VH-VL binders against a9kqm9. Designs and how they scored, part 23

Target 1, 255 residues: a9kqm9
Amino acid sequence: MRIIISPAKKMVENIEALPVCGEPSFIDQTNQLLTYLKSLSYEEAKEIWNCNDQLATMNFERIASMNLKTKLTPAILSYQGIQYQYMAPEVLEKDQLEYIQEHLYILSGFYGILKPLDGVTAYRLEMQAKVNLSDKKDLYEFWGSLLYNKLREETDFILNLASKEYSKCIERYVTEDVRLVTCVFGERKGEKVIEKGTYAKMARGEMVRYMAEHKISTMSEVKKFDRLDFSYDENLSNETKLVFLKGESNVRDRK
Short names: E, the ipSAE of ESMFold2; O, the ipSAE of OpenDDE; V2, 0.75 times the mean of E and O plus 0.25 times the DockQ between their complexes.

## First folded at step 8 (VH-VL; framework fv_emapalumab)

Design y05 (at its last look DockQ between E and O 0.01; V2 from the best seeds 0.00; counts 0 for: pae O 9.7 > 2, off the site)
Fold by OpenDDE, look of step 8:
Formats: structure tokens, C-alpha cells, sequence
Structure y05 (fold): chain C 255 residues (1-255), chain A 120 residues (1-120), chain B 111 residues (1-111)
């Protein structure tokens, strides 16, 4: 089993919290992207980052001096956001860290795919960013099937806790021998499920923590997730989708 | 209906080689991991080897590592077990087993088995 | 690595309830799912329980599985025992290296 999650937009440097244990699998491709970004004008880069002048200036300076081999932070500690707050990787115990190191991958526009303890530097590059690199028009084309193939080498089951923006770089390449199961965290509205971004991010982070705490290895165990007032709904779920609804009690799977 | 049919069993001398086949039908063969499980006469079940749907991942019991090779041809819906350096203790009925649709490792269908006898 | 230990044999009269235990030697029995297979004489194994307590289609509800963490064991329970239930039963799990582990098997005799 491998778990995939989204990165956060905000990144911090924290080289002292945990040791870096590995290098990103596709560091060469990342270097290619870095070289490309360094070749851009401020205006071109700002367009790619799709941010305000203040952030663009900061990122432009960052790229100009970026070294992918120095001042590295473990990936799982570098990203800052609601999902990572609820995951709370900084307080994970040794065996829990080992679990996520083994099972968890972070998708990234810049690095492609990361293990929790891969060394990374702060960057800004979303997967939906449009780039003109070689014959590729965006990062989806740039990465192609590389990220999926990395996962495929290791597992025939992928638990998708990533947003659609990032998970689609995996979904579009899924082969018959691999089962991809997506977790949906939402609220019931008639026959529909409404996902609220904030709650979904909270739930995704909490799910990762839950899985690490209990060393989860099966879908049945995942279905027992009941934190943050979420509960599994069997009727809305299927072979490729696990639906968790907020505000509803479900005791059926508590065995 | 799911069907698994083993073949290739027979009598072989110690140190000899044998190749087993399992013909699968009734399901999308390439989407399921497969295993070989053997049972010595009058004994219990022993897992032998596992192969993923695409064939990219293989696992072996310690008792057969370096001697047995599991493989598959998805175009032919066939599972194979190449057995080299056979020993008397390898004598058993060999079952082809289909993995169930779960993150867990369990077998939802079994073949009828093929007998391998290693004897001088 | 771990082993799964089962009693060699159990026996009971028709209509009664029988329980077959499967004890894990190391690690938590709840760490990975336990499966149960039935093998009648001269036949190949068939799945009766998977993922601790799930029944495949066609398996009667007389068959049930449970986990006891305190004893680090799984159990197969057969209620309303029938003559057709006479068979060998095997528990099965897997380790962290994705190696499948079977119990030694239990011969169930219906008296």
C-alpha cells in the first residue's frame, strides 16, 4: 500500500527538526525544472507562479540562488498548511515515522513525488502551472507517467488522499493491475456529497496520522476512521471511492 | 465463472527441473495477483510464491528462494512456476491460487492442483 | 517472522457449535487480517472467512470469524454443525514482507 497526498503552498526551512534520509527520486527532472525557471524573466516566472508581486519577488530571488543540495528540510516538515497541521508530523513517534516513510508519498509540482524524509528546499510551483519546457506545455505533461510508475513499482494498491489537482497526474495512468482508491471527505446534501476544502484538508491530515498511529494496512481499517466527526458511508462508497460524511454516526464498522 | 487449471506435474529425480502452468479464465487475469501454494502428502498448506498482476513484483518462501521462479503471461492468461534443483521435500500438490480483491493477502479461488513427485 | 498455531483436531456432534483457534507466535494478531480455508478430503481449499470475519458469497452464516487480541489469536466458529462441515481448516495471514503464512491446519470431525 502507498498513500499519496498533496503538498502545501507554503514551505518553511527547518533543518534541525528531523534528519534528511533520502534524495527525491526524480532530482534530475527537478534540476531541469530549476534550470528552466532560472532562465525566465520576472514577468514570465510571475505568470507561472500566479501570485502577487510580493510573493513573486520572493520566489524569484529564491530561484536565482536555489541549490537543491544545501539547506535541505525533510519534506514532511517543510510543508505548512491545514493538512500538515492535523497530520502533525513533528510529534510522530519513531514507529509512526517509519510507517509514513514506508507508505506515504507527497506529490509535488517541482519534485514530482517525495518520501516524507526526502530533503527539499522551499519552492513555489503548483502542479497546474503552465510551463513551456521542451515539448511540454504543463507539468502534467512534463511528469507524464513517471510518478505513477514510481508507485507501480512498489504497490498494487494506492490510497488517494490527494486533491484532484495532484491526484490526476496519477489517475490518468492507472493500469489494470493497480487499484486506486480515493477517500472523499464531505457532508451529505440530499444524494450528493459536498466537499469543503478546509474540512477535507483537515481530514486528509488526520487520516494519515490515524493510519500511522494504528499501522493501517487494509481498506477495512481505513473505513474505521472516525475522527473529526467523520464516518464511513458504505452506500455512497464503491470499489474505487471511500466516502466519509461529517456529522453522521456510523457504528457498523466498529468491530 | 473463475477457473484455474494447473498442469505440468509429474515424477522427477532429485536435482531435476519441472515447469508448472496454470491456465486462468473467467476473470481479468492481468488485474489480479497470483500465488502458488503447495501441500505435501498428508501435510498442511505452504505458500510458495507470489506474483503481482503485471509481474513486476515477486515474492518467494525461503524454502524455494533461488530455486523456483514465478512468472506469468497475461496475453495467454497463464501463470508459471519454474522449479529447479528439486528436492524430495518439494514433493507436493501444487495449487494455483487467485488473490482476492483486497489490500489483504487472501485467496478467493484455488485450482484443483497438480502433483509433483521428487524421487530417485 | 511468525507462526500460526492451530489444534491438530477437533470434534463435535451435528447441530452443535465448534471453535477452531489460530494463535500467532509473535506480533499482534490484529496487525494483519486472518483468513480461513476449508479443505474437504480429496478437494482443493476454499475460502470460508477472509479479513477476520467476512464471508464470501455462498458461505453460510454458520461460519464466523473473530479476533482476540488478549490471547493473540483468531477463531473460526461453526454453529449448527453439519456432516458436510467435516474437513481440514487452515488459518492464514501475512507478514511485513508480504509473505503468506498458513497455520498447521485443524481436522474437524463431525461425530
Amino acid sequence: as target 1 above (255 residues)
Amino acid sequence: EVQLLESGGGLVQPGGSLRLSCAASGFDFSTYSMSWVRQAPGKGLEWVSYISGSGGRTYYADSVKGRFTISRDNSKNTLYLQMNSLRAEDTAVYYCAKRGYSWGYYFDYWGQGTLVTVSS
Amino acid sequence: NFMLTQPHSVSESPGKTVTISCTRSSGSIARNYVQWYQQRPGSSPTTVIYEDNQRPSGVPDRFSGSIDSSSNSASLTISGLKTEDEADYYCQSYDSDNHVVFGGGTKLTVL
Scores: ipSAE 0.006, ipTM 0.517, lowest interface PAE 9.7, mean pLDDT 91
Fold by ESMFold2, look of step 8:
Structure y05 (fold): chain C 255 residues (1-255), chain A 120 residues (1-120), chain B 111 residues (1-111)
Amino acid sequence: as target 1 above (255 residues)
Amino acid sequence: EVQLLESGGGLVQPGGSLRLSCAASGFDFSTYSMSWVRQAPGKGLEWVSYISGSGGRTYYADSVKGRFTISRDNSKNTLYLQMNSLRAEDTAVYYCAKRGYSWGYYFDYWGQGTLVTVSS
Amino acid sequence: NFMLTQPHSVSESPGKTVTISCTRSSGSIARNYVQWYQQRPGSSPTTVIYEDNQRPSGVPDRFSGSIDSSSNSASLTISGLKTEDEADYYCQSYDSDNHVVFGGGTKLTVL
């Protein structure tokens, strides 16, 4: 089994905090994107980043001096945001760290796909950004099937904890020999399940931690997730979707 | 040279408050997690609290939850421990400790300690 | 939560070898990294072993660490004992609730 998660927009550099243990698989493609980004004017870059002038200025200066081989931080520590807050990677136990390094992948518009301990530098490039590199109209076209093929080499079962923006890079290419299963975290509204973004991100991060703590390798074990008042709902779930519902009646005893 | 210098210890009555500081130098303070570890007179080491490099994550020993607050000011390279509702069992030397360069959760540098005495 | 149990004291002659044990009360000792600290009277702790068996720069190779899953324990071994090794020694690990746990400490006396 392999688990995919989204990156976060906010990143930090912690080059002295904890050691990196690898190089991104698609660093050559990342070099192409970096060269493209360095060629942009400030206004062109700001448009791609879709952000205020404070963030655009910071990222423009960052890109101008960026070197993909220096000032590296383990990917799982570099991304911030509520999903990573709930995963709390900096305090993982030895066997939990081994688990995520074996099973977890982070999707990235800039790096493509990352193992947790791959060395990265901070960047800003969302998967849906409009780029013109290599005659490709966007990053989905730029990455093509590369990311899926990487996962397919290693597993026939992908657990999707990524947002749709990022998981599209995998979903578009999935073949019949690989099972892709999406976890949905929401609350029931009539006959539909509504996801509230903040709670979904919390749950995705907590699911990674839960899986690492229990060394989960099967879907039946994933279904036992019961954190943050979520519980598995068999009736709303199917072969490609595991639905977890939030509610007062789902409170369980803690260990 | 890595240097950690604690201050703010002293004598306080039960129920009182103190704020400890730890001035850090010789390393990139904002990238490293920090902890407070205490040692009661004649006793062993006891971990008190932890804060991530960015300050976004904090953890506390059960004995101090709700009473102590760890914080940091990365612009001043300073770690803090706000101690409220102090009890006699909080009497200890308090060390500022830096997490080492390792995925293991260990402390590679320690300050000299500052003594907190909680007594009537 | 778990405890790390160390002998209260150990002693041995200069030039000899001493081993200090650190036994975990519940859960596997191998599940988490074990660290060892030396503390001389009036001084702050210093690291002699991290990640079970790694020595920081400047720590002599006569200090070594090991894990024994069968006894659920870690050990600090100091060979070629010197009078300067006389100190308190603490093992340390962490648990799945993200608590840092220290052993009770062992006073090493070099006779």
Scores: ipSAE 0.057, ipTM 0.614, lowest interface PAE 5.4, mean pLDDT 88
ESMFold2 (binder alone), look of step 8: mean pLDDT 92; pTM 0.936

Design y06 (at its last look DockQ between E and O 0.05; V2 from the best seeds 0.00; counts 0 for: pae O 6.0 > 2, grease 19 > 18.9, placed apart)
Fold by OpenDDE, look of step 8:
Structure y06 (fold): chain C 255 residues (1-255), chain A 120 residues (1-120), chain B 111 residues (1-111)
Amino acid sequence: as target 1 above (255 residues)
Amino acid sequence: EVQLLESGGGLVQPGGSLRLSCAASGFTFSSYSMSWVRQAPGKGLEWVSYISGSGYRTYYADSVKGRFTISRDNSKNTLYLQMNSLRAEDTAVYYCAKRGYSWGYYFDYWGQGTLVTVSS
Amino acid sequence: NFMLTQPHSVSESPGKTVTISCTRSSGSIARNYVQWYQQRPGSSPTTVIYEDNQRPSGVPDRFSGSIDSSSNSASLTISGLKTEDEADYYCQSYDSYNHVVFGGGTKLTVL
């Protein structure tokens, strides 16, 4: 089993953080992207980052001096956001850390795919960013099937806790020999399920923690997730989608 | 079973060069960073150099920076240390060490070491 | 940069408890993990403690690690001392640039 999650937009750099354990699998491609970004004018870069002038200036300066070999932070500790807050990787025990290091991948526009303890620098580059590199029009084309192939080499089962923006990099290349299952965290509104971004992020982080705490390895165990008032709904779920509804109880609450 | 076997040590004159090798087995070599640690006769342990799993990242102690080069061939499961401009103070048993799998930076396996003697 | 300072030697009788200290000269000892290695005469180092108080498989629970932030030191404690515990012990940590730092080593003699 491999678990995929989204990165956060905000990143922190802490050179005094714990040493990194691993290296990004596609560091060469990342370096290619960095070289490309360094070649851009401020205006071009700003367009790619799709941010305000303040952030653009900051990132422009960051890119200019960026070194992928130094001032590294473990990936799982660098991203700042609700999902990562609820995952709370900094307080994971040894066996839990080992679990996520083995099973968890973070998708990234800049790095492609990361293990939790891969060393990273702070960056701003969303997967949907439009780049003109190697005759590719965007990062989806740039990465192509590389990210999926990385996962395919390791597993025949992918649990998708990533946002659609990032999971697209994987979903479009899924082959018959691999099962991709997406978790949906939402609320019931009639016959529809409404996903609220905040709660979904919370739940995704909590799910990762839950899985690490219990060393989850089966879909059946994933279905037993009951944190943050979420519960599995069998009727809304199928072989490729696990739906968790907030504020509802089912037979799984009878643990 | 993890095994690390150093080789290439010997006697060399000051200013000379030597290349150490470390043959690794029992684990996925490319997945782990490796280091060289040396120990002068009757002295303590001194970290020398680090290389990441892919070889993309390398670090050196100040005492050897500019003179030593760490490298690896993942296809051969072998770690190398090219030592140039050797000095008497470089005399030591050189250990290859495997990084452990955890948050911290520690070595979970050590080789038996190879002796390098720099003397006129 | 920082140094790790250890006592040069310690001695104790079998069955007793011995503690080896490792003091960091600058920066917080609690910021980065501390490891301990055992080196018997004529042998390579082996890990006995990592990440302050984690034991590798095969290391007996007689070995334990601790951190004292007030003294900015780490300690290796060996209870129920055995003759086979006679060895040099090294503490180890790392700086913010992933450079490894070893203590000077402590010779443990079992009386």
Scores: ipSAE 0.018, ipTM 0.562, lowest interface PAE 6.0, mean pLDDT 92
Fold by ESMFold2, look of step 8:
Structure y06 (fold): chain C 255 residues (1-255), chain A 120 residues (1-120), chain B 111 residues (1-111)
Amino acid sequence: as target 1 above (255 residues)
Amino acid sequence: EVQLLESGGGLVQPGGSLRLSCAASGFTFSSYSMSWVRQAPGKGLEWVSYISGSGYRTYYADSVKGRFTISRDNSKNTLYLQMNSLRAEDTAVYYCAKRGYSWGYYFDYWGQGTLVTVSS
Amino acid sequence: NFMLTQPHSVSESPGKTVTISCTRSSGSIARNYVQWYQQRPGSSPTTVIYEDNQRPSGVPDRFSGSIDSSSNSASLTISGLKTEDEADYYCQSYDSYNHVVFGGGTKLTVL
């Protein structure tokens, strides 16, 4: 089993944090994207980043001076956000660190796919950014099947903890001989599950910790996840979707 | 040369407050996690608190949780420990310690310590 | 939480070998990195072993660390003892709930 997770928009630049243990698999493609980003005017780049002038200026200067081989931080430490806070990778035990390095992948619009301890620099490029790459109309076409094929080298079973924006890079290429299972974290509303983004990010981070702490390798073990008041719901789940519901406030009213 | 210099210790009554500081130099302060570790007179080492390089994550020993607050000012290269509701058992030399370049929780540099005495 | 238990003191002659044990009360010693610190009277601690068996730069080869899963313990071994090795030694580990724990300390006397 291999686990995919989303990155975060906000990143730290941390050149002396904790040891890097690898290079991104698709660094050549990242170089192509860097060349493209450097070719943009400020206005074009700001539009792609969809941000205010403060962030656009910072990122424009960042791209101008970027070196993909220096000022490297382990990927799992580079992203700021509540998913990564709940993961707390800097305090992993020895066995937990080994687990995530073997099983966990971070998806990235800029790097494609990352092992947790791959060395990265801070960037801004969302997978669904409105880019115009002369030979590809967007990043989904740019990456093509590369990310999926990388996962296939190691597994026929993918646990999806990524947002749809990122998991599309993998989902588009899954064949019948590969099992992709998405975890959904939400609240019951009638026949539907309503996913609140912040709680979902907390749960995804906590699921990574849960799996690392228990060295999980089977679906049966994943279904036992019960942190943050979530529990597995068999009736809302199926062969490709595991639904976890946050505790219900009025259970007696459903009798 | 890495240097860590604690200050702010002193004598305080039970229930009182103190704020410890640790001035750091000789490394990129914001890149490294920091901890406070204390040692009661004639006793062993006890970990107190941890803060990540960005200040985003903090952890506390159970004995101080809710009473102590670790913080940092990366623009001043300074680590802090705000100690409230002090008790006699908090009497110790307090060290600031830098996390080493390792995924293990180890401390590669320690300050000289500052003494906190809590007594009536 | 867990405890790390060390002997209160050990003694050995110059040139000989001493081993200081560090036994973990619950959870596996092998799942976490173990560190060892040396502290002389009036001084701050210094690292002699990190990540179970790694020496920082400047620490002599005569310091070594090991893990024994069957006894749930770590060991610091100092060979070729010198009078300068006389100090307090602390083991240290941690758990998945972010608690850092030191052993009680061992006073090494070089006779």
Scores: ipSAE 0.296, ipTM 0.707, lowest interface PAE 3.2, mean pLDDT 89
ESMFold2 (binder alone), look of step 8: mean pLDDT 92; pTM 0.935

## First folded at step 9 (VH-VL; framework fv_emapalumab)

Design p01 (at its last look DockQ between E and O 0.06; V2 from the best seeds 0.00; counts 0 for: pae O 10.6 > 2, placed apart)
Fold by ESMFold2, look of step 9:
Structure p01 (fold): chain C 255 residues (1-255), chain A 120 residues (1-120), chain B 111 residues (1-111)
Amino acid sequence: as target 1 above (255 residues)
Amino acid sequence: EVQLLESGGGLVQPGGSLRLSCAASGFTFSSYSMSWVRQAPGKGLEWVSYISGSGGRTYYADSVKGRFTISRDNSKNTLYLQMNSLRAEDTAVYYCAKRGYSWGFYFDYWGQGTLVTVSS
Amino acid sequence: NFMLTQPHSVSESPGKTVTISCTRSSGSIARNYVQWYQQRPGSSPTTVIYEDNQRPSGVPDRFSGSIDSSSNSASLTISGLKTEDEADYYCQSYDSSNHYVFGGGTKLTVL
């Protein structure tokens, strides 16, 4: 089994100064994207980053001086945000680190796919960014099947904890021999299930911790996830979707 | 050169409060988690509290939960331990300890310690 | 929760080899890294072994660490014992429930 998660827009250097263990698999493609980004005017880059002038100026300067070989941070520590806060990678135990390094991949518009302890530089490039590189009209076309093929070489089962923006890079290319199963984290309000983005990110981070702490290797163990007041709902789930509902009352709605 | 210097120890009555400080230099303070570790006179080492590099995550030994608060000011390169409701068993030398450059959860540098004595 | 148990004291003559054990009470010793610290009288601790068997820069290679899963223990071995090695030695490990856990300490006497 392999687990995919989204990156975060916010990144830091050395937030927890811990050792890097590896190089991104597609560093050559990353260098192509860096060269492209360096060729952009400020206004072109700001449009791609879709941000205010303060943040655009910061990232424009970052790209101008970027070196993919220096000032590297383990990917899982470099990404910041609620998902990563709940994952709390800086306090993972030895066996838990071994587990995530074997099973977890972080998707990235810039790096493609990352192992948790791969060395990265801070960047800003979301997967939905509109780039024009070598007749590729967006990053989905740029990455093509490369990311899926990497996963396919290692597993026939992908647990999807990524947002649709990122998982689409994999979903477009999934073949019949690989099972992709998406975890959905929602809340029951009357007869409806509502996904709250913030709670979903918290749950995705906690799911990674849960799996690492228990060395999860089976789907039945994944279904036992019960953190942050979530529990598995068999009636709403199917062979490609595991639905987890928030709240004790949601457990009582099962038949 | 990494340096950690504790201060704020002293004599206090049971039920009293003290605030310990640890001045850090010679490394990027905000990049490393920090801990307080104590040692009662003639006894072994006991971990007290942990704070992440950003300050966003804290942990406490059960013996001090609810009474002690760890904090940091990354702009001043300073670690703090607020100790309330002090008891005789809190009497110890308190060390400021820096996490090493390793996933292994070791302390690569320790301060000189500051003595806290809780006595009537 | 778990404890790390060390012998209270050990002694040996200069030039000989001493081994200090660190036994974990529950759960596997191999699940988490084990560290070793030296504390000379009147001084703060210093690291002699981290990540089970790694030496910080400046620590002599006569200090070594090992893990024995069958006895659920870690060991610090000091060969070629010198008078300056006389100190207290603490093992330490970590987990998500207890966080940093120290052994009770071992007083090494160089005879």
Scores: ipSAE 0.573, ipTM 0.818, lowest interface PAE 1.9, mean pLDDT 91
Fold by OpenDDE, look of step 9:
Structure p01 (fold): chain C 255 residues (1-255), chain A 120 residues (1-120), chain B 111 residues (1-111)
Amino acid sequence: as target 1 above (255 residues)
Amino acid sequence: EVQLLESGGGLVQPGGSLRLSCAASGFTFSSYSMSWVRQAPGKGLEWVSYISGSGGRTYYADSVKGRFTISRDNSKNTLYLQMNSLRAEDTAVYYCAKRGYSWGFYFDYWGQGTLVTVSS
Amino acid sequence: NFMLTQPHSVSESPGKTVTISCTRSSGSIARNYVQWYQQRPGSSPTTVIYEDNQRPSGVPDRFSGSIDSSSNSASLTISGLKTEDEADYYCQSYDSSNHYVFGGGTKLTVL
């Protein structure tokens, strides 16, 4: 089993943190992207980053001096956001860290796919960014099936905790022999399930932590997730989608 | 079965150069980081250098930085250590060691070692 | 960076239990995994403990590892000591610069 999650937009540099223990699988492609980004004007780069002048300037300077081999931070500790706050990787026990190192992958527009202990530099590049590189129109085309193939080499079961923007780079290449299951965290509103971004991010992080704490390896065990007032709904779920509803109890809990 | 076999050791004069090799088998060589660890006669273990699976990242002990170069040829399943400007204190048995595939840095397999003697 | 300090030597009779300590000079010992290697005379090192308390296949359960945060030290414990356990033992960790750090080694003599 492999778990995929989204990165965060905000990144921190902490070279005094835990040692980097791995190298991104597609560091050559990342170097290609870096070279491309370094060739851009400020205006062109800003357009790609789709951010304000302050962030654009910061990132432009960052790219200009970026070295993918130095001042590295473990990937899992570099990303800052609600998902990672609730995952709380900095306080995971060693056996839990071992679990995520084995099972967890972080999708990235810049690095493609990362293990938790891969060394990264701070960057800004979302998967949906529009780039013109190697006759590719965007990063989805740039990465192609590389990321999925990386996962496929290791597993026939993918638990998707990533946002749609990132998971789609995997979903579009899924073959019949691989089971991809997406977790949905939402609230019931009439006949619909509404996903609120904040709660979804919280739940995704908590799910990763839960799985690490209990060394989860089966879908049945994933269904037992009950943190943050979420509970599994059998009726709304199927073979490719696990729906967790906030504020409700499942049939199991009613016993 | 994992096997690591060092070669290239021998007698060399101070200031000389030597190139060590480590032939690996029994595992997917390119998937694992490799290191050189040395042991002076009657002394303890000292880490010398590290190279990532792809060869993209290398690290060196301060004692050898600027003089030694670690490299690998994944098509040949071979690890190398180019040693230049050798000193008497570089005299040691040099082991190639495979990193375990897990959290953190540790070695799960060691070679038999090859002796390097630096003496006038 | 930091250093790992081990006793130079320890000795004990067969059948008894012996403990070898490994003290980290700075930073928390629990921050990074600690490994233990056994080196018998005239042989290459072999891994007996990795990631604080994990045993590779073939290593008897007489060998165990532990961490004591209060003393900032790791320990290798060998119970039911056997003559074949006579060897040098090295603890190992790694620093923030991704350098492997070895202890000075401990010579275990079985009396």
Scores: ipSAE 0.010, ipTM 0.499, lowest interface PAE 10.6, mean pLDDT 92
ESMFold2 (binder alone), look of step 9: mean pLDDT 92; pTM 0.937

